# Ledger of designs, part 4: VHH binders against NADH-ubiquinone oxidoreductase 24 kDa subunit homolog C11E3.12, mitochondrial

Target 1, 162 residues: NADH-ubiquinone oxidoreductase 24 kDa subunit homolog C11E3.12, mitochondrial, of Schizosaccharomyces pombe (o13691)
Amino acid sequence: MKPIRFFKPENLQLAKAILARYPLRFQSAALVPLLDLAQRQHGTWIPPTAMYEIASLAGVSIDYVHSLILAYPNDFFWRPKKPRVRICNSWMCQQAAEEQGNSNWDSQCRSVATKYGFDVENTGCLGNCFQGPAMWINDKIYGVNTKEKLVDIMEALTQKKN
Below, E stands for the ipSAE of ESMFold2; O stands for the ipSAE of OpenDDE; V2 stands for 0.75 times the mean of E and O plus 0.25 times the DockQ between their complexes.

## First folded at step 1 (VHH)

Design c10 (framework vhh_8cml_1)
Fold by ESMFold2-Fast, scan of step 1:
Structure c10 (fold): chain B 162 residues (1-162), chain A 119 residues (1-119)
Amino acid sequence: as target 1 above (162 residues)
Amino acid sequence: EVQLVESGGGLVQPGGSLRLSCAASGGTFSSYAMGWFRQAPGQEREFVALITWSGGSTDYSDSAKGRFTISRDNAKNTVYLQMNSLKPEDTGVYFCATEYGLSWFEDYWGQGTQVTVSS
């Protein structure tokens, strides 16, 4: 019977301040800034717990909150966009991996990345394949020559957005 | 599509414990946040607990905090809800859902498992 607790105390205070700027009959008008606040707190998307708390705070249904998210598909996300991993499968990167004892490196990397929810695609040379195996993850290039380094990167990227 | 099967419910006395399981199949388990929801007769469905894809973050309703623990085993494609210090107010059908469970036209709710807390 109590509201779901999603917002941090400071953001709950901000959410209430946002709501106070709108008349009681028009609390639904506060949803857009509330969704923005929730998405910024969580990282890049709005989880169900945030939707339930926003619905409770604004006095609207959860379905209404969800419909509003769908109305702004370029601004609000109710499911994370799968981050992308581009694995260099050029001859140079494949040779570097084999020389380091990593046969089937592409297959190993795809298995790990897929397990962490990444979309995987192959690409040509990323500009540093001659210095060892490389991956483009989102907007950043990583030099990855061991499975342990890949796991560490995947853990950091998936845990950081909690 | 994703299929969800709940189990582990039953009758228990106040102060007792139950462990619920949700087995997932037909989808990429690690790509979903998973949650537990419950519904008592004549009541609206309510949120209980949430766990992110990697298990790195969890969230709970106020009534569940300190008593319930959500966890997942990615090797078994299973989500668990460990319920301790059960109260009569916890009585209801417990449902496992993906984050898509807000919308029946995508991934949807399982059949549920009945939890009854009664002396």
Scores: ipSAE 0.000, ipTM 0.116, lowest interface PAE 17.0, mean pLDDT 71

Design c11 (framework vhh_8cml_1)
Fold by ESMFold2-Fast, scan of step 1:
Structure c11 (fold): chain B 162 residues (1-162), chain A 125 residues (1-125)
Amino acid sequence: as target 1 above (162 residues)
Amino acid sequence: EVQLVESGGGLVQPGGSLRLSCAASGRTFSSYDMGWFRQAPGQEREFVALISWSGGSTDYSDSAKGRFTISRDNAKNTVYLQMNSLKPEDTGVYFCAAALEYGFSYTSPDEYDYWGQGTQVTVSS
């Protein structure tokens, strides 16, 4: 597909100014600042239309542009960031899960959250491990004792209905 | 939401080639990373190949690397798997899968949101 215009006129002018700072044979060196400009214009991530226009402007392949995005995973995003689940994996939370009959609870929670499209990471005690295993979902702390309760929470947050 | 339908499977002799197609319906096809998985009788589904939503990134299982090529046409809402130098161990049901986002690993079936019904590939003399 031919590139369609992504950059607004003022940002296209800035993109050209960025490219002009590099010799013709080194236009690829401008990609990092171009990716930053595109991400700022879109908001939080770099859509395919931006990648195509950057590739066209810099004279590189779309594959090369995408590879640079992947090379800086903390700086550039090619899709919206996943909603986040932080699971308490402290000894206390693991013991609370075992005492309630939920062995291998961290693994079970990870598989459920992942299936619903959440990004999963571990964290220290969230303060409610004494009342059962705890997890932070986005900006809220949940005490979850069963897989069924976790599924209900995930369904509510994603509005997924089968 | 997206619905997936595979085609192009069949019977082929060792060393032969097949081209699988996965047709997607729905407005969001271009937002999905697309994968191919296969499953032999009595075995788990295993990863074969992945293509990112933009087409800018691909990955392959070690068994598929160098023999298979994944591609997509977002204008036609279709993803393809070109399979060359087929071996009897490539026999199985091949599934097309779509993931909006993946958490740990795009090689895990659990990372995919939508699945096709599968198409049978049989490599035998």
Scores: ipSAE 0.000, ipTM 0.109, lowest interface PAE 15.5, mean pLDDT 75

Design n01 (framework vhh_nb_b201)
Fold by ESMFold2-Fast, scan of step 1:
Structure n01 (fold): chain B 162 residues (1-162), chain A 118 residues (1-118)
Amino acid sequence: as target 1 above (162 residues)
Amino acid sequence: QVQLQESGGGLVQAGGSLRLSCAASGSIFSDYAMGWYRQAPGKEREFVATITSGGSTYYADSVKGRFTISRDNAKNTVYLQMNSLKPEDTAVYYCAADLWYGSEYDYWGQGTQVTVSS
């Protein structure tokens, strides 16, 4: 009989207090602080169970809750944020790495990327092989030919929020 | 039952422009975010752009400033205006309805080929 709940008891009380700050007509105005509370409780992102409870508490559709998450893409996440590195293993990229003295380039890159919390996989030609060994990091293509350059990129990406 | 149909793809020279259209059937359009993804040979599908039900837009860094996503709710259509095209934009472009939880998928189109020649 009990509805499935996401919020811990202390956070459910906070959620109700947040909602009480807004008139019944304007309960949707409480969604941003409710999403923040849910994401902080979970740690990294807002799972579907949290979206359902927030929708129920605020009297809005789950579609509306999800659209609001998309409206704040640097603040709220509806999937785990999974930065990823894809390493080109085409013949051209392998040849470029060997010519630059980078034997075991794939292994070296995996070692660096995993230290920074990135998932690593191989892929075919990224269309950028003429710049040396190529990597796709999320939605960007990089020509990377040293571990030092890769470290610089990884560090920049992990300090980006401002 | 809901279907997405892309159009507007083709061959274009570097520096040129194309406008892709995606027509959605059924009643999901106005309530859902709509997006464009692309897949080049040897790659998995990558995000290009999305537009929320409220009209907010988000772009992949690789296309920001060159591509514009828009929607026409009266026509149940989403558009992708692609300017300053580069050979690396060559891919099959897919229209997608909002991929809700990340654990559930709604709808994908069949894709339309975009080829950018040098």
Scores: ipSAE 0.000, ipTM 0.095, lowest interface PAE 15.9, mean pLDDT 71

Design n02 (framework vhh_nb_b201; at its last look DockQ between E and O 0.01; V2 from the best seeds 0.00; counts 0 for: pae E 16.3 > 2, grease 25.2 > 24.2, placed apart)
Fold by OpenDDE, look of step 2:
Structure n02 (fold): chain B 162 residues (1-162), chain A 119 residues (1-119)
Amino acid sequence: as target 1 above (162 residues)
Amino acid sequence: QVQLQESGGGLVQAGGSLRLSCAASGSIFSYYAMGWYRQAPGKEREFVATISSGGSTYYADSVKGRFTISRDNAKNTVYLQMNSLKPEDTAVYYCAAEYSFWDTEYDYWGQGTQVTVSS
């Protein structure tokens, strides 16, 4: 059965934009931000309608999408009110941070982000190693290699809420 | 259809504790979260706490550190342990269940239970 459409038109555009950041064979890496987007729209958790649509958009099975949600229960079963920074914990991103002169990058980011009311966590590979270190901030994935860049992103997000 | 029944409310003095329970009956859905909201007289309903099927929890800032939400899946029951209660916690507390089955979303609400905290 074909599920009803989940994404609002504006969010569907965002979803497509997210997908466009990934090569066709690696679109599965876009699932994390897509799930976040769906969760934001729904407000709390991710319904099956969203899962089906995400699966369709990303060219993956619904079971795969579901498995990903189950793999990260703290991320996708509820929606916190606070904005969130998730730092990729892949070895490539970690090395990138070090090579870029950012020792203890997680701690640095946490120190900065908490001032703006963001929670900081680690996440699995975001599939954006080329622009590492990668960060998943709210519904978008960024390449962030300076504290200044992080601040700029957070300030921009804060301003949108006001 | 899922039915929610709250219990455990009552009158308590400031600094006291209450434990609310919400028993869910009916169909079991693949994805769901259960939570608590509250509404004081003349105020809008506000979020208190939620717990996902996977056990993830979230709390309103106003209740963090004082309230604990938990669930017993075998009993289809969600609990709200309320400690260090304040007069401002006085409200009707509503149990909410968010369900999704296939392509349909379901939101269910209990009838509410009165919690009164006296100064």
Scores: ipSAE 0.005, ipTM 0.216, lowest interface PAE 9.9, mean pLDDT 81
Fold by ESMFold2-Fast, scan of step 1:
Structure n02 (fold): chain B 162 residues (1-162), chain A 119 residues (1-119)
Amino acid sequence: as target 1 above (162 residues)
Amino acid sequence: QVQLQESGGGLVQAGGSLRLSCAASGSIFSYYAMGWYRQAPGKEREFVATISSGGSTYYADSVKGRFTISRDNAKNTVYLQMNSLKPEDTAVYYCAAEYSFWDTEYDYWGQGTQVTVSS
């Protein structure tokens, strides 16, 4: 397997210098500065490509790198703070919304999600159309048939954003 | 770098069974939600099944009761057991790994495996 390329040349040099400062017995101390460097380079969070390169450079598992990110939940993030919504765009979900009295459900929900700063995309049937229409929100499939229910979910997610 | 490789597709007669496997390279598999999607010629990709990082499963209504999704985090593999296959199940089946609910940039897709069900 060849090394993953994430760090810019200047930051790769700094990453190697950081590692050289720490003996193997202090590996967790070395990895924290590398995670900080990666997060600053990317913007606000640490993508999987950065985790793979850090793991390769430090000679540790990616699971160990990820566990360190989780150990510092106020400092490091493995996903963006902007939630993502995938809206069911199948005929079944459209019919479910109409049967529940919301014929403009898709446009209403898209408008609400955009207002809260969420990324919105369409997807096929999510297997929850009878409880639907269905959406992916926060690693979970919801039956979301009204904009009011979506607002409740969005407000809960924005209160918990990192 | 996560690479997804599907296997187990093939030709089967209506009423038959197949088990698809998706092997992920790399060690971050357990943090991904894993899914199966399919695409018939001239159609858009449609959702088939998903399993969350926590083990919750969800199925498209068309396959519910016939297909079962499962994962083995120790082997970095997700499976789709397909029973009572119908000609309408004929499609290229894709494995998908969803890393983040906040950005599709780091979602991964396999190259697909062909499933053909003859009537």
Scores: ipSAE 0.000, ipTM 0.221, lowest interface PAE 14.1, mean pLDDT 74
Fold by ESMFold2, look of step 2:
Structure n02 (fold): chain B 162 residues (1-162), chain A 119 residues (1-119)
Amino acid sequence: as target 1 above (162 residues)
Amino acid sequence: QVQLQESGGGLVQAGGSLRLSCAASGSIFSYYAMGWYRQAPGKEREFVATISSGGSTYYADSVKGRFTISRDNAKNTVYLQMNSLKPEDTAVYYCAAEYSFWDTEYDYWGQGTQVTVSS
């Protein structure tokens, strides 16, 4: 069996690019963006395999990585968290909602997601804004432009298929 | 540290075609949404076209049906095929790469390439 690696190839390249933004002697400054990338890949939390790979890439101890996660308890989680929706608030997604006559789209999405027990947050561009408006639901990006479509997605994610 | 370099600009007659290329330096091109913007003298920079990391495309109304954006992730390159060019398409065209994580946005811009459509 191969050694355990957490980051998918595409995300490993992002992690290396993040590290390259910092001087070699201060690469521990990259830990916060690396933890965010790992949490986004895994969904809602950062598993131990991600912590080990981040520690290796940045040249710091695993204990330091874990202590940093604990220092940001509203942003980083080291165990599964309540389901989350992140609504894209990029300029393109805001314009797409306005063009469809839905200037209060953010409020409507928050109301629906909260009814299904999801935490709701804002985010920037998710790479799918052009099917917009886009949102991240748990570990996947969706293009959602109607309240009905959002409800359908929430039902599918919270209910078992018979 | 992502650097974008446009090429393929120049002078063309109205009704002609031109293909712009934008080469990215760096290892992360496939994760970025890539776009083209343009700015004519004395006007605001305007959106032209964009392509998501997954390949979905979106166009400004003024270029729909005439321009096609595409990407080649193996070559770290995004293209803008411009057909049926009009004098009002004359502008400096900018390549952009957009990405976000941890609600932090990263925008990178090229230096621009001039497109001039005569007549």
Scores: ipSAE 0.000, ipTM 0.123, lowest interface PAE 16.3, mean pLDDT 75
ESMFold2 (binder alone), look of step 2: mean pLDDT 83; pTM 0.844

Design n03 (framework vhh_nb_b201)
Fold by ESMFold2-Fast, scan of step 1:
Structure n03 (fold): chain B 162 residues (1-162), chain A 119 residues (1-119)
Amino acid sequence: as target 1 above (162 residues)
Amino acid sequence: QVQLQESGGGLVQAGGSLRLSCAASGFTFSDYYMGWYRQAPGKEREFVATITSGGSTYYADSVKGRFTISRDNAKNTVYLQMNSLKPEDTAVYYCAVDYYEWGTYFDYWGQGTQVTVSS
């Protein structure tokens, strides 16, 4: 288990370039742009894995990285800002979606969930892929094989929040 | 592979105390943030507390000063000491860890432990 691999190769190069702009004694000053880069890569928030890699790259403690996130509460978020949907991105779940005739199922789910104000993440197999593509929505696993079913679920969940 | 097992929940009177435990296995425990979340019937899951790999602690405003999170890296266990419990603390409490592998982000959750606070 090696959880320190967060940045995509192109963003890892950008992160190292950012650090290289600062003298060794001032590399902690690079953390703000590194946090911004991580948040933009992930979407709306900075997961712990990103904090670990940033801490490792800059040679600072994880606690220092987290303290900077808390110091800028309007700019950086260490948890999702919105209720979240997690979509199985394993080959089994993708195969189940294609079997139902849904090419680009991941992008369709992201579009629908985003429209209803959810943050979308990918996850591994949720154990239900053999019964259709699986999604984890607000702490519950759903087998979701059509866009219409997903819309119905989203409307039910957002109506309860009003 | 990654497993989280919560224990210590139960029924308690308002003003009472409970201590929750979460035994973790299948990963390098000391390298990860560990957290506690809770979910009351009909409500969304709510953040309660987190402890960093370095031992720093952060709490939701609703529990600050009443709850204490701690960890024992030798036992791969995270704890939540809950004092001055209120009926509003009634929920299923979940232990959680974030895990990242091969471009995919996984949240690992335990099965939860029920805490009921009677007035």
Scores: ipSAE 0.000, ipTM 0.182, lowest interface PAE 13.2, mean pLDDT 74

Design n04 (framework vhh_nb_b201)
Fold by ESMFold2-Fast, scan of step 1:
Structure n04 (fold): chain B 162 residues (1-162), chain A 118 residues (1-118)
Amino acid sequence: as target 1 above (162 residues)
Amino acid sequence: QVQLQESGGGLVQAGGSLRLSCAASGNIFDYYAMGWYRQAPGKEREFVATIYSGGSTYYADSVKGRFTISRDNAKNTVYLQMNSLKPEDTAVYYCARDIYSPWEFDYWGQGTQVTVSS
């Protein structure tokens, strides 16, 4: 096994102190507070390097650590929250897309959004269907009628630095 | 750090089938999204399919209904089953780890050549 370093020195000391509170038979019971410590250090989620160090420190498998994260989906996150796209598939939005020659508009938008890692779902009328095809992206409504404009929006929303 | 190795490419006639595999080595985990891309001679690399850690899948319109992406999380392996192949599917196929953007790939594989004759 190769140790992975994720915790800052002060948090590594806290992690070891947490583990010391649990007998060897119950080291897995320390995982929940270790996951919390890692998530707080990183910000909003637990990256693979943190999962590896926690597994190493607690003497458990990485699969076990991951399974605990999945068991508490409202408390722990193993990836950044995916941006969401809701595509209007109401009668009005579908007709607006067809009138502009975009008969496969829903499929095209889904393809672009998934290429950029967005979570995609369909929804009813978004309140602006009369202005052309509409979609909801990260809690805002957009009137998007070209693939190029959608790509520009996706690129802006997925920039590493901001 | 991590290595992605594609295999399963080759020469087939139109209407035929191929199954591509992407084997992971090093520190690749089953909670990353995995994707397939392809690049034909003289063209830009294009998206083919993505599979998320939970099993949700999404496809490019050009392959939807003909290709199936799947994964075996225990083996850290991703597959692309390609049916009803067309000459236009001729390309080098690449496996990639996907983290929200084509610009944010952790790693690309070396690619495997698929050639479909008419």
Scores: ipSAE 0.000, ipTM 0.090, lowest interface PAE 17.8, mean pLDDT 72

Design n05 (framework vhh_nb_b201)
Fold by ESMFold2-Fast, scan of step 1:
Structure n05 (fold): chain B 162 residues (1-162), chain A 118 residues (1-118)
Amino acid sequence: as target 1 above (162 residues)
Amino acid sequence: QVQLQESGGGLVQAGGSLRLSCAASGSISSIYAMGWYRQAPGKEREFVATITYGGSTYYADSVKGRFTISRDNAKNTVYLQMNSLKPEDTAVYYCAAHDYWLGEYDYWGQGTQVTVSS
């Protein structure tokens, strides 16, 4: 077996201790705490390197580890979620964009968001659309009257550092 | 060590609502899940609801649709919103926390009395 290193030394000790607390015939019950430990160490999701190490430590296949992640879809994530942009397509937001002199606002914003790696979807706007063209970015409402303002927001949100 | 402190119990009429809170303190980094159990006089302790760190929720059939469990991770607090209360919901409600080091809920609060009058 090729060793894969994911856990920090202190978390590797915790992982081994967790496994030792469960009977050999029921070690699959230990995998849920191990997945949580791995996700907390990484931050938001469980990368393949973590899945391989957990599988090796528990003596199970990586497919089994992945199946457990799928069994707890609200708890564990096996890939990073793409950030999302939800563009208001209600008549209120369309009117606001046209009043700003931007008849192709939706297509411009979709192009910008896509370039920054965001998933783009349409949504009805309730409330804030009356304040000007708006969109939800990661489920927060932003007033976006120009593509340049969207670029500024995208750059702020996609900063790849801690 | 983990300490759990419940609040929000009391007397309420049938059809009413109560919100229980449970604040966790101490060494909570190994807590995987928190939940609520209840015990009526002369009966065994019964599962009510659980919430995991990631937000997955599980409910006993007797409370589905009436009770909602939620968690504020920033405050290390779990809540149980109890709606449409019935006299059979009368019990001492216990907050519990599941630690990675044990295969069962191993930290328990002192309990809070909930009494539902008909």
Scores: ipSAE 0.000, ipTM 0.102, lowest interface PAE 16.9, mean pLDDT 73

Design n06 (framework vhh_nb_b201)
Fold by ESMFold2-Fast, scan of step 1:
Structure n06 (fold): chain B 162 residues (1-162), chain A 119 residues (1-119)
Amino acid sequence: as target 1 above (162 residues)
Amino acid sequence: QVQLQESGGGLVQAGGSLRLSCAASGRIFSEYAMGWYRQAPGKEREFVATITSGGETYYADSVKGRFTISRDNAKNTVYLQMNSLKPEDTAVYYCAAEFYESLYGYDYWGQGTQVTVSS
């Protein structure tokens, strides 16, 4: 089994000390200070690698950790402040792009989104959520079958000035 | 622990209607796209509909014009209104919530609810 590592050595020691302050039957109560420690280490938000390590350390499910983040929306954040694009990388989306003659669709869209300052991630869920190849941009799903359409969307969202 | 719980399935005659509900624990779905998928025996899981955190909706071609997805953030519930049901709509229907960084492969899924449409 390969360990998930997020905490720096000094913060891993602190995380273990935090857990030790709570009785074994109530170690889930330590999750709030563990989430706080993770968010401070990362800067502004709690990435999934931190959630996995916290879940492992506290002996709880990743679902439980994530639900606790959502329970404190003014204190804990699971999204970066930088805009994000999630590209459908399911087999069906790749086939749809190929059928439209758009080879290398995923790599072309990644390049465009990165150029406009967006972080790019993959998504396999909701792979068929739109007729053509789709991507999630911030909090909205877009059907994007060409890089030119993505450029138009990105320019609209960023209000680019020359 | 976070859970999605479907309800509203059952047996219905062709041309009939059903409304599926999916209750989410906590505030999970207010931040996520919520979706419905279905799986018939011997077939792969098929996308049905999704509604984004911003309220935009998207449908599979097979259900466009017949199904409507909606959400009630105050009740932590997503709905699927199914009209003009066909025997081919017979399947177990699953509620899903998209996790922000799905590259880690973690999504929230319900246990499913059976919908059977007789001819």
Scores: ipSAE 0.000, ipTM 0.124, lowest interface PAE 16.5, mean pLDDT 73

Design n07 (framework vhh_nb_b201)
Fold by ESMFold2-Fast, scan of step 1:
Structure n07 (fold): chain B 162 residues (1-162), chain A 118 residues (1-118)
Amino acid sequence: as target 1 above (162 residues)
Amino acid sequence: QVQLQESGGGLVQAGGSLRLSCAASGFIFSRYAMGWYRQAPGKEREFVATIDSGGSTYYADSVKGRFTISRDNAKNTVYLQMNSLKPEDTAVYYCATRYFSGDWYEYWGQGTQVTVSS
């Protein structure tokens, strides 16, 4: 019934809760978590329908929403993108891998991810570096201390999405 | 706004058990790692345990086999089950995460006191 409908009812409720955490004067500050919510619901990227609903909910223009997506090119996508792995190269993640006896962890994981057709890049801290080696696979953070664990993750992801 | 609220601390006898809870709000909980840290009087804050978005867990050597970290994504809550408590486990326990909102922000709860008597 609504031409700009995108969020599922549970996510629309969460979007409204996110907006309620920001003053009306600063609703634009809610856009980044709203874009994150929309991309997670869709799976890989933010379709125009999502941009329209976010613009409506936050009281901003669609052009402003699109400009924010472009301002975070490594986090938000407005078109389908090749699956991606971001490997934490922070000191804490490198130290965790070394302490677990895998000084070639980064290169081994890059090789595995590339073999499964993922784009691979290094990134800073992913929020779990202090708990062991970490990587971002699509929209999720994984603790990956061996290449065998990464193979299992890649197998699961490619079998479920193909 | 990211908020973390710990509960479940208290006084317990050596050999006893406690379950700590951390209620999280203001971010997409299921996407981020959650951790527990502790600080004893006169000591630096030390790592205890973490759980990542995929459910993989990591523990400090001092607590392996005694403590278990878990999460309930539907309730936005992370738990620390503490068994076989020792007087040396006496500390303020903190819940922690990092949240993305245009950049990475580190958030800590206010802490909950755990006191283990001998």
Scores: ipSAE 0.000, ipTM 0.107, lowest interface PAE 19.2, mean pLDDT 74

Design n08 (framework vhh_nb_b201)
Fold by ESMFold2-Fast, scan of step 1:
Structure n08 (fold): chain B 162 residues (1-162), chain A 119 residues (1-119)
Amino acid sequence: as target 1 above (162 residues)
Amino acid sequence: QVQLQESGGGLVQAGGSLRLSCAASGSIFSTYDMGWYRQAPGKEREFVATIRSGGSTYYADSVKGRFTISRDNAKNTVYLQMNSLKPEDTAVYYCAAKYYGRTWIYDYWGQGTQVTVSS
């Protein structure tokens, strides 16, 4: 079995060069540039495999690495910004769904949104409940009264087509 | 969305007791696993205790039998009761919250509260 590695060979050399600029007793001072290197290699966030390798290279705990990421919330991300769906679970939105023949509508919407990689949570009235079942997708309110309409919205946002 | 604020730290003599509190705001507390970590001077951050949303508790061997973790979902607060304190328990104690899932990485961390145990 191959050892778990995150850094590409060229970036592992850069990481070692970064560490070499800091005294052995202060290898933790290299964490910020190492986190930057890892985030640039992966894309826009730092996965657990990168955190483990950085912790190993710098001689610190994984929890310390994670706490440092949280200390710079505008610079470093430890997970992708997952698209979000907030489903209105107010009595008005549930009533509208039932009147349109959609029982267990919250459950149906959660199932669809989850398949497209969205995080789902419930919320109170979104200010648009008077127009029927509503949900907030990312930063926009949608009136959604069929599973097909929700699928269309999800496909448009992810650009994933069969 | 969840913000964590620790309190209850301070100076205590060896053999004494302290109770740490962590107040959560912003999101639904009852669905989160809550935990305590600590970082001693010159050492790395280490696990202390955790309590799952369902009530199951787990402790580091170094504190088992001396520390007790508990939660009050009505108050959105988690507690760490520390008894029989030793100088080696001196550390900054951090509260952590994890969204329900299979990962051991915590989603939210507090700012920490200092505990100093004199010999």
Scores: ipSAE 0.000, ipTM 0.071, lowest interface PAE 21.4, mean pLDDT 72

